# Designs tried in a protein design chat: VHH binders against Global nitrogen regulator NrpRI (nrpRI). Part 35

Target 1, 323 residues: Global nitrogen regulator NrpRI (nrpRI), of Methanosarcina mazei (q8pxy1)
Amino acid sequence: MMDPQIERKLIEIMRVIHESDKPIGARAIADELNNRGYDIGERAVRYHLRILDERGFTRKHGYAGRTLTDLGENEMNDALIGDRFGFVISRIEEMAFRTTYNPETDKGDVVVNISYFDKDDFETVIELISYTAHAGYMISPRVRIFEEDSLEMSLPPGKIGIATVCSVTFDGLLLKAGIPVEPAYGGILQIENKKPARFLDLISYSGTSIDPIKIFMNRTPTSVLEVLEKGEGKILANMRQINSSAYEMTGKILKKAEKVGLAGCITLGEIDEYLLGAPVETGKFGAAVVGGINGICALEETGIEIETNPISTMLDYQTMKEI
Key: E = the ipSAE of ESMFold2; O = the ipSAE of OpenDDE; V2 = 0.75 times the mean of E and O plus 0.25 times the DockQ between their complexes.

## First folded at step 24 (VHH; framework vhh_etentamig_d1)

Design j02 (from f04 with S31T; at its last look DockQ between E and O 0.86; V2 from the best seeds 0.77)
Fold by ESMFold2, look of step 24:
Structure j02 (fold): chain B 323 residues (1-323), chain A 119 residues (1-119)
Amino acid sequence: as target 1 above (323 residues)
Amino acid sequence: EVQLLESGGGLVQPGGSLRLSCAASGFTFSTYRMHWVRQAPGKGPEWVSGITYTGGYTWYADSVKGRFTISRDNSKNTLYLQMNSLRAEDTAVYYCAARFGWKGPFDHRGQGTLVTVSS
C-alpha cells in the first residue's frame, strides 16, 4: 500500500484489466503479467486487486473477475497516451517552481485550488470556509472569490468560484530557499481531541496520474464538520519528505510563513522516523500539511454541490483577502 | 459580561443617510463573524448584512444591496452599518449580532437601536 513497489504492481494490474475486453480474474491477470515478464503469482494479484477495489479503481463481477471503474478508466486513459506515471508529481513540482511569494515582503504568487458553487449558496460557503480556516484546517484564511462577471474566469450563469491556498505553496516557499521537497503521500488523517493522531489511508503520488486528494474526495468521505464540532474525525492531509540537512532551515521558513497566515503545517517529523504512521525514508524527515480544500470538504458534507480543481493555478497573494 | 450596544439610530427623511455603531465588550470580538439584523414593528427578524472576522468579505440581503455598507474595526471592538438612500421600509429596530459557529442562532445579540424613515 505505502510501498512504491506495491504501487508499481497496482499500475501494471490496472493496465492488464484496462486492455481486457471482459471482466478478468486474478489467475488470468497473473498469467498475462508473467507473459509480459513480470514475476507475480495469483495470490499476490488478489492482494493487489483488493487495494484497487478499496481505491474505487475496479469493480468486481463475481467469478467473472474485475473491470475498471470510471475513475480507473480515467487513470488508464492517461496511461494509454504514453507513460504518464508521475504526472501529479510533475504538476506539483511545476507549481512549486512558479511560487514566488515571499513572507518577508508579503509579495508574490501562491498556488491555489479553485472550486465552483451556486451563488445561492454564497452565505453558507463564506460562513463555513471562514469558520474552518479560523479553526486551523486550511492553509490560509485568505481566499479570492470570482463572480459571474469576472474578467479572469468564465463562469456559467449563477456560479461563483473560490480560490483557496494549496499546500504546494509550502513546497514552493522551501524550493525558493533552496530546499528541494519530495511529495510523498496524500492521505486521510484522523483527528482525536483536536489533535492529529495518525494517517488512516495513504496514496503515493509516485504511482498515480490522478491527484490522491481527488481520489479521496470521490471515494472516501471526510468528516471535517465532525472535527469542527467535536474535535474528532477525518480530514485531508498530505505528507512530503525533506532531506534531514534542511531541518532547521525548513522550520525557520515555515515559522515565517505562519506569521503571515500561511499556517497549514500540522507538524514536522523527527529525522528517520515515521510521521503519524506514514513512512519516511532514511536521511529524511516528514512534513504533514492540512489539505488546502478541507473547507470545501466541509461544504460538501452539508450537501452543497461543489466542483474542485486542485493545484489549479497561481494567484498574487495580495489579491486574496481573509475570509 | 457580554454586551453589544447599538447606537446611531433616529429619525431620518426618505433618501437620507444614517450610520449605526455597535460597541462590543465581554468577549473576543475579532473571533466572531458579525451581522446586522432588523425587526420592523409587528414583523419577524430580517437578516440585513454579515462581515467576516477581519472585514475581508461582506454580504447583504437583496433589499439593502448597494445602499448599505457593513464594516468593522477590531481595534475598537466596533461594528458599523452605513445606511444610504433610506426608504420607509427600512424603518426597524436594528440589532448587532455575533456568530461563533457557521449556522444556527446568533450567540450574542444587542438591545437594538431604532431607525425611523418618515416624511
Scores: ipSAE 0.600, ipTM 0.861, lowest interface PAE 2.0, mean pLDDT 85
Fold by OpenDDE, look of step 24:
Structure j02 (fold): chain B 323 residues (1-323), chain A 119 residues (1-119)
Amino acid sequence: as target 1 above (323 residues)
Amino acid sequence: EVQLLESGGGLVQPGGSLRLSCAASGFTFSTYRMHWVRQAPGKGPEWVSGITYTGGYTWYADSVKGRFTISRDNSKNTLYLQMNSLRAEDTAVYYCAARFGWKGPFDHRGQGTLVTVSS
């Protein structure tokens, strides 16, 4: 689990890099941060820079130091916009609240991700998304396709849109049942022998202004194709924390959801126990959920160019069809 | 034994219609995406259409889009291809094919049924 304090430091490091008119080294960054009230050493900065490199936010220029990539600048800006620590959580909460789908009546709206790809890739997209969904690495096997003439969504020329169910839908379902759900972590989950093994990397929702899932997507660290083909690899997953008092009820709701195709919950943890290597607060249990965009990640791994807007909008779940 | 048995082929005039059927046995039909492929005389195989597990999504080659409709009945282990507005260039042996994975060769394919479009 990356300490929220670490995330803050990362953002500040990015800020320092951005403010530099030339590549800047770790020592210089450390000095600047210390001037800004951060007690951090060069070694620590180097460590954080590696993280930023891995995330694709910074570019190394040999001994001259680092600069921000376009991706890094965008992320920094997003993070700096109003010190919005909690913006992502707020968005999740908003979308959860807007969720109206009832598994018992099979009516209502779910949260979806929207992705756009070239129409020439349509066959591959259908095949791979279908396969990924039925392998259990998506929230739901129901998707919605938007073509160029769609009145509901403006698509770029030559592009097709696909809506996939977002994990926030579970938050919504539970919330409607009166169960508060806390977004805890987004991360990379190791799959071994077709089973979840452990989180390899975690980013706390409370410690970042950037959606952890978005961060990982930009890193393309997933190997969903390997998971599909060999049963081994890395996927995106989220973890929620829920009060222990709601353990039984949560289970019931998830079972109902599964019956209608919302089967993205990997497992529930035990009260007060780590789940797949992720920490859980006292008095709570963890819920691990697959990333709703794992199918999209698989597509990207094939080399298909695809733009994704996570937690994009609400759709009537009945209008979504099993792929 | 896995079997895919195509039927419904025959001689039809341009502009006519045919409905092909493919009866599947020996494997779990509902766990495969199903496809139609065709091979015209002297030409290589051409993919025609695909359908997902439950029929929720279908897709077509540009050459048949708007004219052909693929469907399936999992309760009967049967795949269908409704062919309308047939053209001479649609003349081919049509094969039913099953694919388990998302890429690569088909896992199963039938013996084919001949469709001849001629005046």
Scores: ipSAE 0.886, ipTM 0.952, lowest interface PAE 0.5, mean pLDDT 92
ESMFold2 (binder alone), look of step 24: mean pLDDT 86; pTM 0.872

Design j03 (from f04 with S31H; at its last look DockQ between E and O 0.68; V2 from the best seeds 0.00; counts 0 for: pae E 2.1 > 2)
Fold by OpenDDE, look of step 24:
Order: C-alpha cells, then structure tokens, then sequence
Structure j03 (fold): chain B 323 residues (1-323), chain A 119 residues (1-119)
C-alpha cells in the first residue's frame, strides 16, 4: 500500500522536476524539497524516482538526473489542479450518485469507460473483449460499440468506440441502497490458477488526486492475456471498504447484480480482516472488484493502440449488449 | 462426439439468396463464438463472419458486409447465415466453425455445404 504521504511526495518531486530547466538529480531534488518543508533525504528521493520511472512519469538521463515525460507532466497537472486530495474520489462519488440502474427492474444508467481503437482492429477487439468478459475479468459482459458515424459520441476519424461497464457502478448500486462505499485502493491483483491470490501493488485513493487505475494503465504492468491463456498473471482490481453494518445487505445487492451480468465483484472480505493482502479499517469489510478496463488492457497487450477514458460517462445499461 | 452439420447450400442465380444452417452437437454451443468460413475452388480458406456467444455482436469480412447476416439460436444449437445479393465470387464450400479462445485455429469445424452462384 502506497502511503498517502508518499503520493504527495511523488507529486512534489514531479513539481520540482518540472520547474527545472534541465535534468535534475536526486540530491538536488531532495534539497529543493527540504527547502519546501519536506523532510526527505536523497536516498528516499531516489526510491521515489524509481516509482515515478516505473509509472512512466519520469525519464532518466543518466547521471544528469530526470525529466518529466509528457505523461508525467499531464499527471502532475492533473494532480495539481485544485491541489485537492480526493479529486478522484469526488469523481467516483459523482458517478456513483448518477448511477440509476436497478437490477430488479433492469432499468437505469451505469457508469462506463470509453475506449477508442482503429476500425481495422475491430475483429480482434470483439474476439478478445468477448473472451475476457466471459472469463470473468470484466464488470459486465455487456458493452456498447460506437461506430464512426455515431451521433452519440464524437469519435476520431477512423476510430471505433467501445463502452465497458466501470466498477463505480457497484458503488452506485450500493449507494442507491443507502450503503456508503469508500474507494480504498486500486491495484494489481495476482491471479493464480484462475483465482485471485493477492494484491501485488496498491495505491490508495485517499492520498492522491491521481487515479490509481490510470497510473497502472500507463505502466502497462498487467498480463491479462497470460491470465486468459494460462490462468496466471496480473490484472487490475479495486478495493472498496464498506461499514460492517451493511455486510448482509451488500451481499444481497451484489447477488442481484450478478444476475444481470454485473459480476465483477471478486469477493467480499471478513469484517476487520485483510482482503487479498489489502488492509481493511476496523469496523469495515473489503470488497474486491475487477478493473473494468481489464479487457482493454488485454487489447493493449496485443499491441493494439487504444485510448481509454476511465469513468467516462453514464449509459443506459439496457442499450448495452452482451458481447 | 462433436458435430457441426452444415445445410442449405445449393445452386442460385446471381442476385439470389440462400440461408445456411449449422446444427451443432457434442459440445456446449453457447460457450463458443461461432464463425462461417468459406473456400472457393482453387483458393484458400476465407473467413466470412463471426458471432459472439449470445449473438449480441456480429462481424463480417468486407467482401460480404451488408449482404450476409450471421445469427444463432442457442436453444436449438444452430448457427445461421443469411446470404443475400449473391455473386459469382461467393461460390464456395461454406463451413461452420467454433472457437473457444480469442485467437488461433477453430476448435471445431463442419464438413461444409456447397454454394454455387451461377447464371
């Protein structure tokens, strides 16, 4: 689990790097951070820089130090926008609130991710997304395809859009039932023998304005194809925390959701217990949910170029078809 | 025993229509994406169309797009191919094929049915 304080430091490190006119070394970064009130040593900065490298936010220039990548600049800017910790959480909460889908009546809107790919990749996309969804590594097997001439969505020329159900949909369903849900972590989940084993890496939602899922997407650390083919590998998953008082009700709601294809919840944890290696606060239990974009990750792993907007918009779930 | 049995082929004039059927048995039909492939005389096999597990999505080769329609009835374990506006170049043996995975060779394929488009 990444400490929220660490996330803050990462952002500040990026800021220092950005403000430099040339590549900047760890020592210089540390000095600057200390000048800014951060008690941090060079060694710690080096550690954090490795994290940033892994995330693709920084580029190493040998002994000269590091610069920000375009990705890093974008992420820094996003993180600095409003300097508001919890921006991602706010977005999640907003979309959860906007969720109106009722599994009992099979009416209403769900939260979706939107991805864009070249029309020439259509066949591969259909095959792989269909397979991934039915393997249980997507939130729902229902998707929506947007053609080039779609009036519903503006698509780049030569591109096709695909909407996949976002995990925030579960937050919405539970919220509608009066159950508060706390986004806890986004992370990489190890699959072994076609079963969830443990989180390998976690980023807390509370300490960062950067979407953990987005971070991991950019790192491309997943091996969804390997999971699909061999039953072993890494997928994206989320962790939610829910008050223990709602344990039974949560279970009931998730069961209802599953009946309508919303089966992305991996498992519920026990009250006050770690779930798949992720910590849970006292008085709460964990809910592990697959990343809604795992299908997209699988596509990217094939070499397909695809742009993804997580937690993009709302769609009528009835207009989405099983793929 | 796994079986895919194609039917509905025959002789048709250009511009005509045919409907092919494929009856599946010996495996869980609904667990497979289904496809039509064809092989013309003296040519290699050509993929024609695919359909997802429940028929929610279909896709076609450019050569048949707008003319052919693939469908399936899982309750009957049957795959269909409606072929309209047939052309001489559509002459081929048409095969029903099943694929479990997302890529690679088909897991199952039928013996095929001959479609001849000729004036």
Amino acid sequence: as target 1 above (323 residues)
Amino acid sequence: EVQLLESGGGLVQPGGSLRLSCAASGFTFSHYRMHWVRQAPGKGPEWVSGITYTGGYTWYADSVKGRFTISRDNSKNTLYLQMNSLRAEDTAVYYCAARFGWKGPFDHRGQGTLVTVSS
Scores: ipSAE 0.853, ipTM 0.936, lowest interface PAE 0.5, mean pLDDT 92
Fold by ESMFold2, look of step 24:
Structure j03 (fold): chain B 323 residues (1-323), chain A 119 residues (1-119)
Amino acid sequence: as target 1 above (323 residues)
Amino acid sequence: EVQLLESGGGLVQPGGSLRLSCAASGFTFSHYRMHWVRQAPGKGPEWVSGITYTGGYTWYADSVKGRFTISRDNSKNTLYLQMNSLRAEDTAVYYCAARFGWKGPFDHRGQGTLVTVSS
C-alpha cells in the first residue's frame, strides 16, 4: 500500500506543474511548495517526479523540466487525485451522523446541497424547483435561499444560493433509529409512466472520490423536464443497502418521513434482490431515492448556469420554507 | 366549475391603500402557485406578483416591490394583494391567476377587479 504522505505530495507536485504555463524543474517546484508552507526539498521532489514519470503522468522536456501528460492532467483533475479512497462514503457517514431532524417534532438539522445561480434567474428558479419538488422528484419542497448580503455564507457578487434537502438526510433518520445505511450507487434512473423503471447507469460510491451525482451532472444529461411533462425520461437517483433485519422498521421510518413531505419517490427492494437493476448484496435490501438536486438538473436543461456543491452542510429544517 | 373571483377594487386617492381578494373554487387551490396580473386601460397585461403553494416565497415586479404584498390562505381558498402607497400608474384591472406548470400561459384566470387611483 503506497504511503499516504507520498500520494499527497504527488498530487501537490502535479498541481504546481499544472499551474505553470511552461515546463518546470524540480528546484522551482520545491521552492513553490515551500512558499506554500510544505516542507520538502529538491531531492524529495525529484523522487516524486520519478514516480510520476513511471506512472506516465509527466513528460520530460530535457533541462527545461516537466509538463503533465494527458493522463497526468486527467489524474490530477480526477477526484481520485484530490481525494483518498472512501472520501465520499466518509462524508456521507459524517452527515448522516450529524442529522438530528425528528419528523415527529419537526425539529433538528437536515443535510443540504448548496447551488448558486445568477440573481436574474430567480423567478425561473423558484417556479421550476417548486414544480419539480411538488411533482415528487426532490427530497423536500423546503429550501433556504441565501442572498448576497447573507451572514451565513459568502456569495459571489450577483449570485443567489439555494439549499435543497439531500437524500443523506434519510440515512441520518435511519441511523438515529439504529439502522446503519450503506451507500452503494449513484445513478441515472429511467422513469416510465411516472414510475421508476431501472437504473441506466451506475457509479459505485466505493470506487470514486467524487460524488457520483456530481459526476453525472457534469457528464450525462438528464431529462427531468421530459419526466415532468410526459412521465418518461431520466432523473438522478441513488441506491443504498440496508441489512434485511431492518426491513420492516425501515419502511415505517420512511413512511413517517413521507407524512412530513420528506419522501415522495422512494422505492424499496425485496430482500436479496437487485433493485431496478442495481446489485444488492445477499442479506440486504436496496432503497432507491431520488436525487435531491433534480430541480437543479431541470434548470440546467433550460440552459441556466448553476454550480452545485452536493452534501454541503447541515441546516435547521425549521429555517427552510416550502417553495 | 373552476372559478377565480376577484374583489376589493374601487376608487382610491394617490397614497392610499386597498386590499384585493380572490376566492377560488372548483380546483385544489393549494396545488397551484398563484399570481396577480394587471392590465391598465389600453395596455397589455403586466405581471405583478407571485406566491408559492403555501406562501413560503413571494416575488414582485420592480414597479410594485416594497408597496404591494401578496399572500394566501389555503384554508379559505383565498389569494390576497395588499396594495399600499398607490399611484396613478397602478390604475388597472387586477386579475388573479393560477399556474400548475412552471412556464407558459396561466391555467386559470379570473374576470378581474378594477382599481382606479385618482384624486
Scores: ipSAE 0.549, ipTM 0.830, lowest interface PAE 2.1, mean pLDDT 84
ESMFold2 (binder alone), look of step 24: mean pLDDT 87; pTM 0.874

Design j04 (from f04 with T54Q; at its last look DockQ between E and O 0.46; V2 from the best seeds 0.00; counts 0 for: pae O 7.1 > 2)
Fold by ESMFold2, look of step 24:
Structure j04 (fold): chain B 323 residues (1-323), chain A 119 residues (1-119)
Amino acid sequence: as target 1 above (323 residues)
Amino acid sequence: EVQLLESGGGLVQPGGSLRLSCAASGFTFSSYRMHWVRQAPGKGPEWVSGITYQGGYTWYADSVKGRFTISRDNSKNTLYLQMNSLRAEDTAVYYCAARFGWKGPFDHRGQGTLVTVSS
């Protein structure tokens, strides 16, 4: 039976190796991990490196140290999307903390989702994402497109990447203003007559190791195209809980965000009330926000093959343009 | 009445340049993605280029990539096509077109302007 603590150590060691531009030895890895707050010695690092080698994730280069294999790089990247070593809430809180975007200056980093698609689908992707953003079912109309020759992101041949703003960016804006935000639920939200009606299904972020949005994408199909065409259907949305003491300030901040294009907030609840059928704890209120990948969901409904890494990374908002 | 009025066509030598304009009226120009489509004599329509609502992204047919530039000015309700390094194969009637949805036929199309590339 594999100890979860050991798995976490393996991932952190791979991260250090990945960040080195040349082979790195166990002592240097241990030093770097200690600088990051991990109490681990060189001998323990050597033990874990043997496990990584057994799994095929590292390659030894004599006395120079180790590098990651292609398999190791893929495994480390999968772990960074929150599907292996941590709870989704911890990742959301980390990304919210790292958000530096300032609506007054239009500068700073936002949280993005990264999706990949075949370059031959480019025009359909642009048309549908642009239409979905204009209709108000994305967090921001700004995106960034990465091609095969991108210096910032390595793409497989024949693929294009698109970064779309993640709803965690709202959590970051609130946190920067001193307002702690609790991620509560991911869900499927019914739209009726172009308006939010009720959550049809909810998964709590508490205690889950898999992002509820990923679960819904695989389990319960959306109908974003129906929403776009008829004003009726199902979209992805998520809900936060916020202490009632921040009620007035939260409203002001989200209204400012809306005016600069971050218009993903569907509604703010009343204190101590359920929001669109989702429970809210006593002393708190809810904020429902469109899912950051509804444009991607619309694309998948057309049959286009697209792979999405939600809550992928930070991106400088100034490098993103309205689609 | 919805109108799309193209202008700026004419006769030009190979290697030359032209700038096409398309004046829009009768609809909210900034609420449409815009496109250029051309039709050469004896051929069917060929899509040339597209541009998003605010001009943030543009895309092109392979045959014109690097030579043509689409742009728009929403304050003037005008779409543009800058055509450089023109070739005989670019000879066609050029139409501007507006799209509301994400696929299917264009919602509006102009009468076109003739571009002739000839020595």
Scores: ipSAE 0.645, ipTM 0.876, lowest interface PAE 1.6, mean pLDDT 84
Fold by OpenDDE, look of step 24:
Structure j04 (fold): chain B 323 residues (1-323), chain A 119 residues (1-119)
Amino acid sequence: as target 1 above (323 residues)
Amino acid sequence: EVQLLESGGGLVQPGGSLRLSCAASGFTFSSYRMHWVRQAPGKGPEWVSGITYQGGYTWYADSVKGRFTISRDNSKNTLYLQMNSLRAEDTAVYYCAARFGWKGPFDHRGQGTLVTVSS
């Protein structure tokens, strides 16, 4: 669990970097932070800079220091917008609440991610997304395609949009059933022999102003293609915590969801036990869910340029087609 | 032996219609996404259309969108391409193809059927 305090420090470091007219070193950053009331040493700053580097928020310029990447700038701006500690959770909660899909009636809306790519890549995109989904590394094999002339979505010229089902849909389904769901972690999940092995890295939702999944996407640490090809590699996954009282009901709901293609739940943990190496609070059990954007990650791994807006909007699930 | 046998090609006037068929054998047809590709004289191959395992989703090249319809009958191991409002530029050898992978060459491809659109 990254200490909320650490996340705050990261943001402040980014701010300092942003305000610099040139690359800035760790010592200078530390000094500036101390001037701003943060008691932090150079060594600590270096540690945090490494984290920022890994997240793709900063770029190292040798001994000259670091600058923010475009991604970093965007992230900083997003983070600075109202000390939005918990913004991501709030967004998840909002979208979960907006979820109306009922697996029994096969009616209602699900949460989707929207991605944009070049028209020339269309055939490849569809193939790879389909393959990834059917391999079990997406939430659903159903997608919706948006063309350039779509009235529903404004697309850049020459681009096509694709909606994929977001993991938050599960939160919504459970919530609709009266089960509170807590977003716990986003992370990188190691796959071995086509099975989930363990989380390699985790970011707590409570400790970040940024969606952990988004953070990992920018690091491109996934090897979804390797997973697809060899059964081994790294994918994005989330973990939810659910009160133990809802264990049986959760299982039932997930089974129903699976029947309608919402099969992104990897596994449920045991009550009070770690799940795939991730901690679970007392009185709760874990639910591991694949990242809905793993297909997109696979695409990126091929070299296809794609822009993704996770947890973007709601779509009628019936309008989404299996590919 | 894997076989994809295209049929239905021929000479047609502009604005006319043709229906192509592809009979598949030697592999599990329903386990593959099926595609049509075409190659015009002097040009490289062009992807035309694709269809999912059960026909739940179809997609088309911009050049044929609204005019061509891909479909499949898994009970007959047959892929179809209904071509309407044919144009001279649609003249090509049409191939049915199967792909399992996410990129690269098709796993299986037929010998093709010639479609000629001419007045």
Scores: ipSAE 0.018, ipTM 0.319, lowest interface PAE 7.1, mean pLDDT 88
ESMFold2 (binder alone), look of step 24: mean pLDDT 86; pTM 0.874

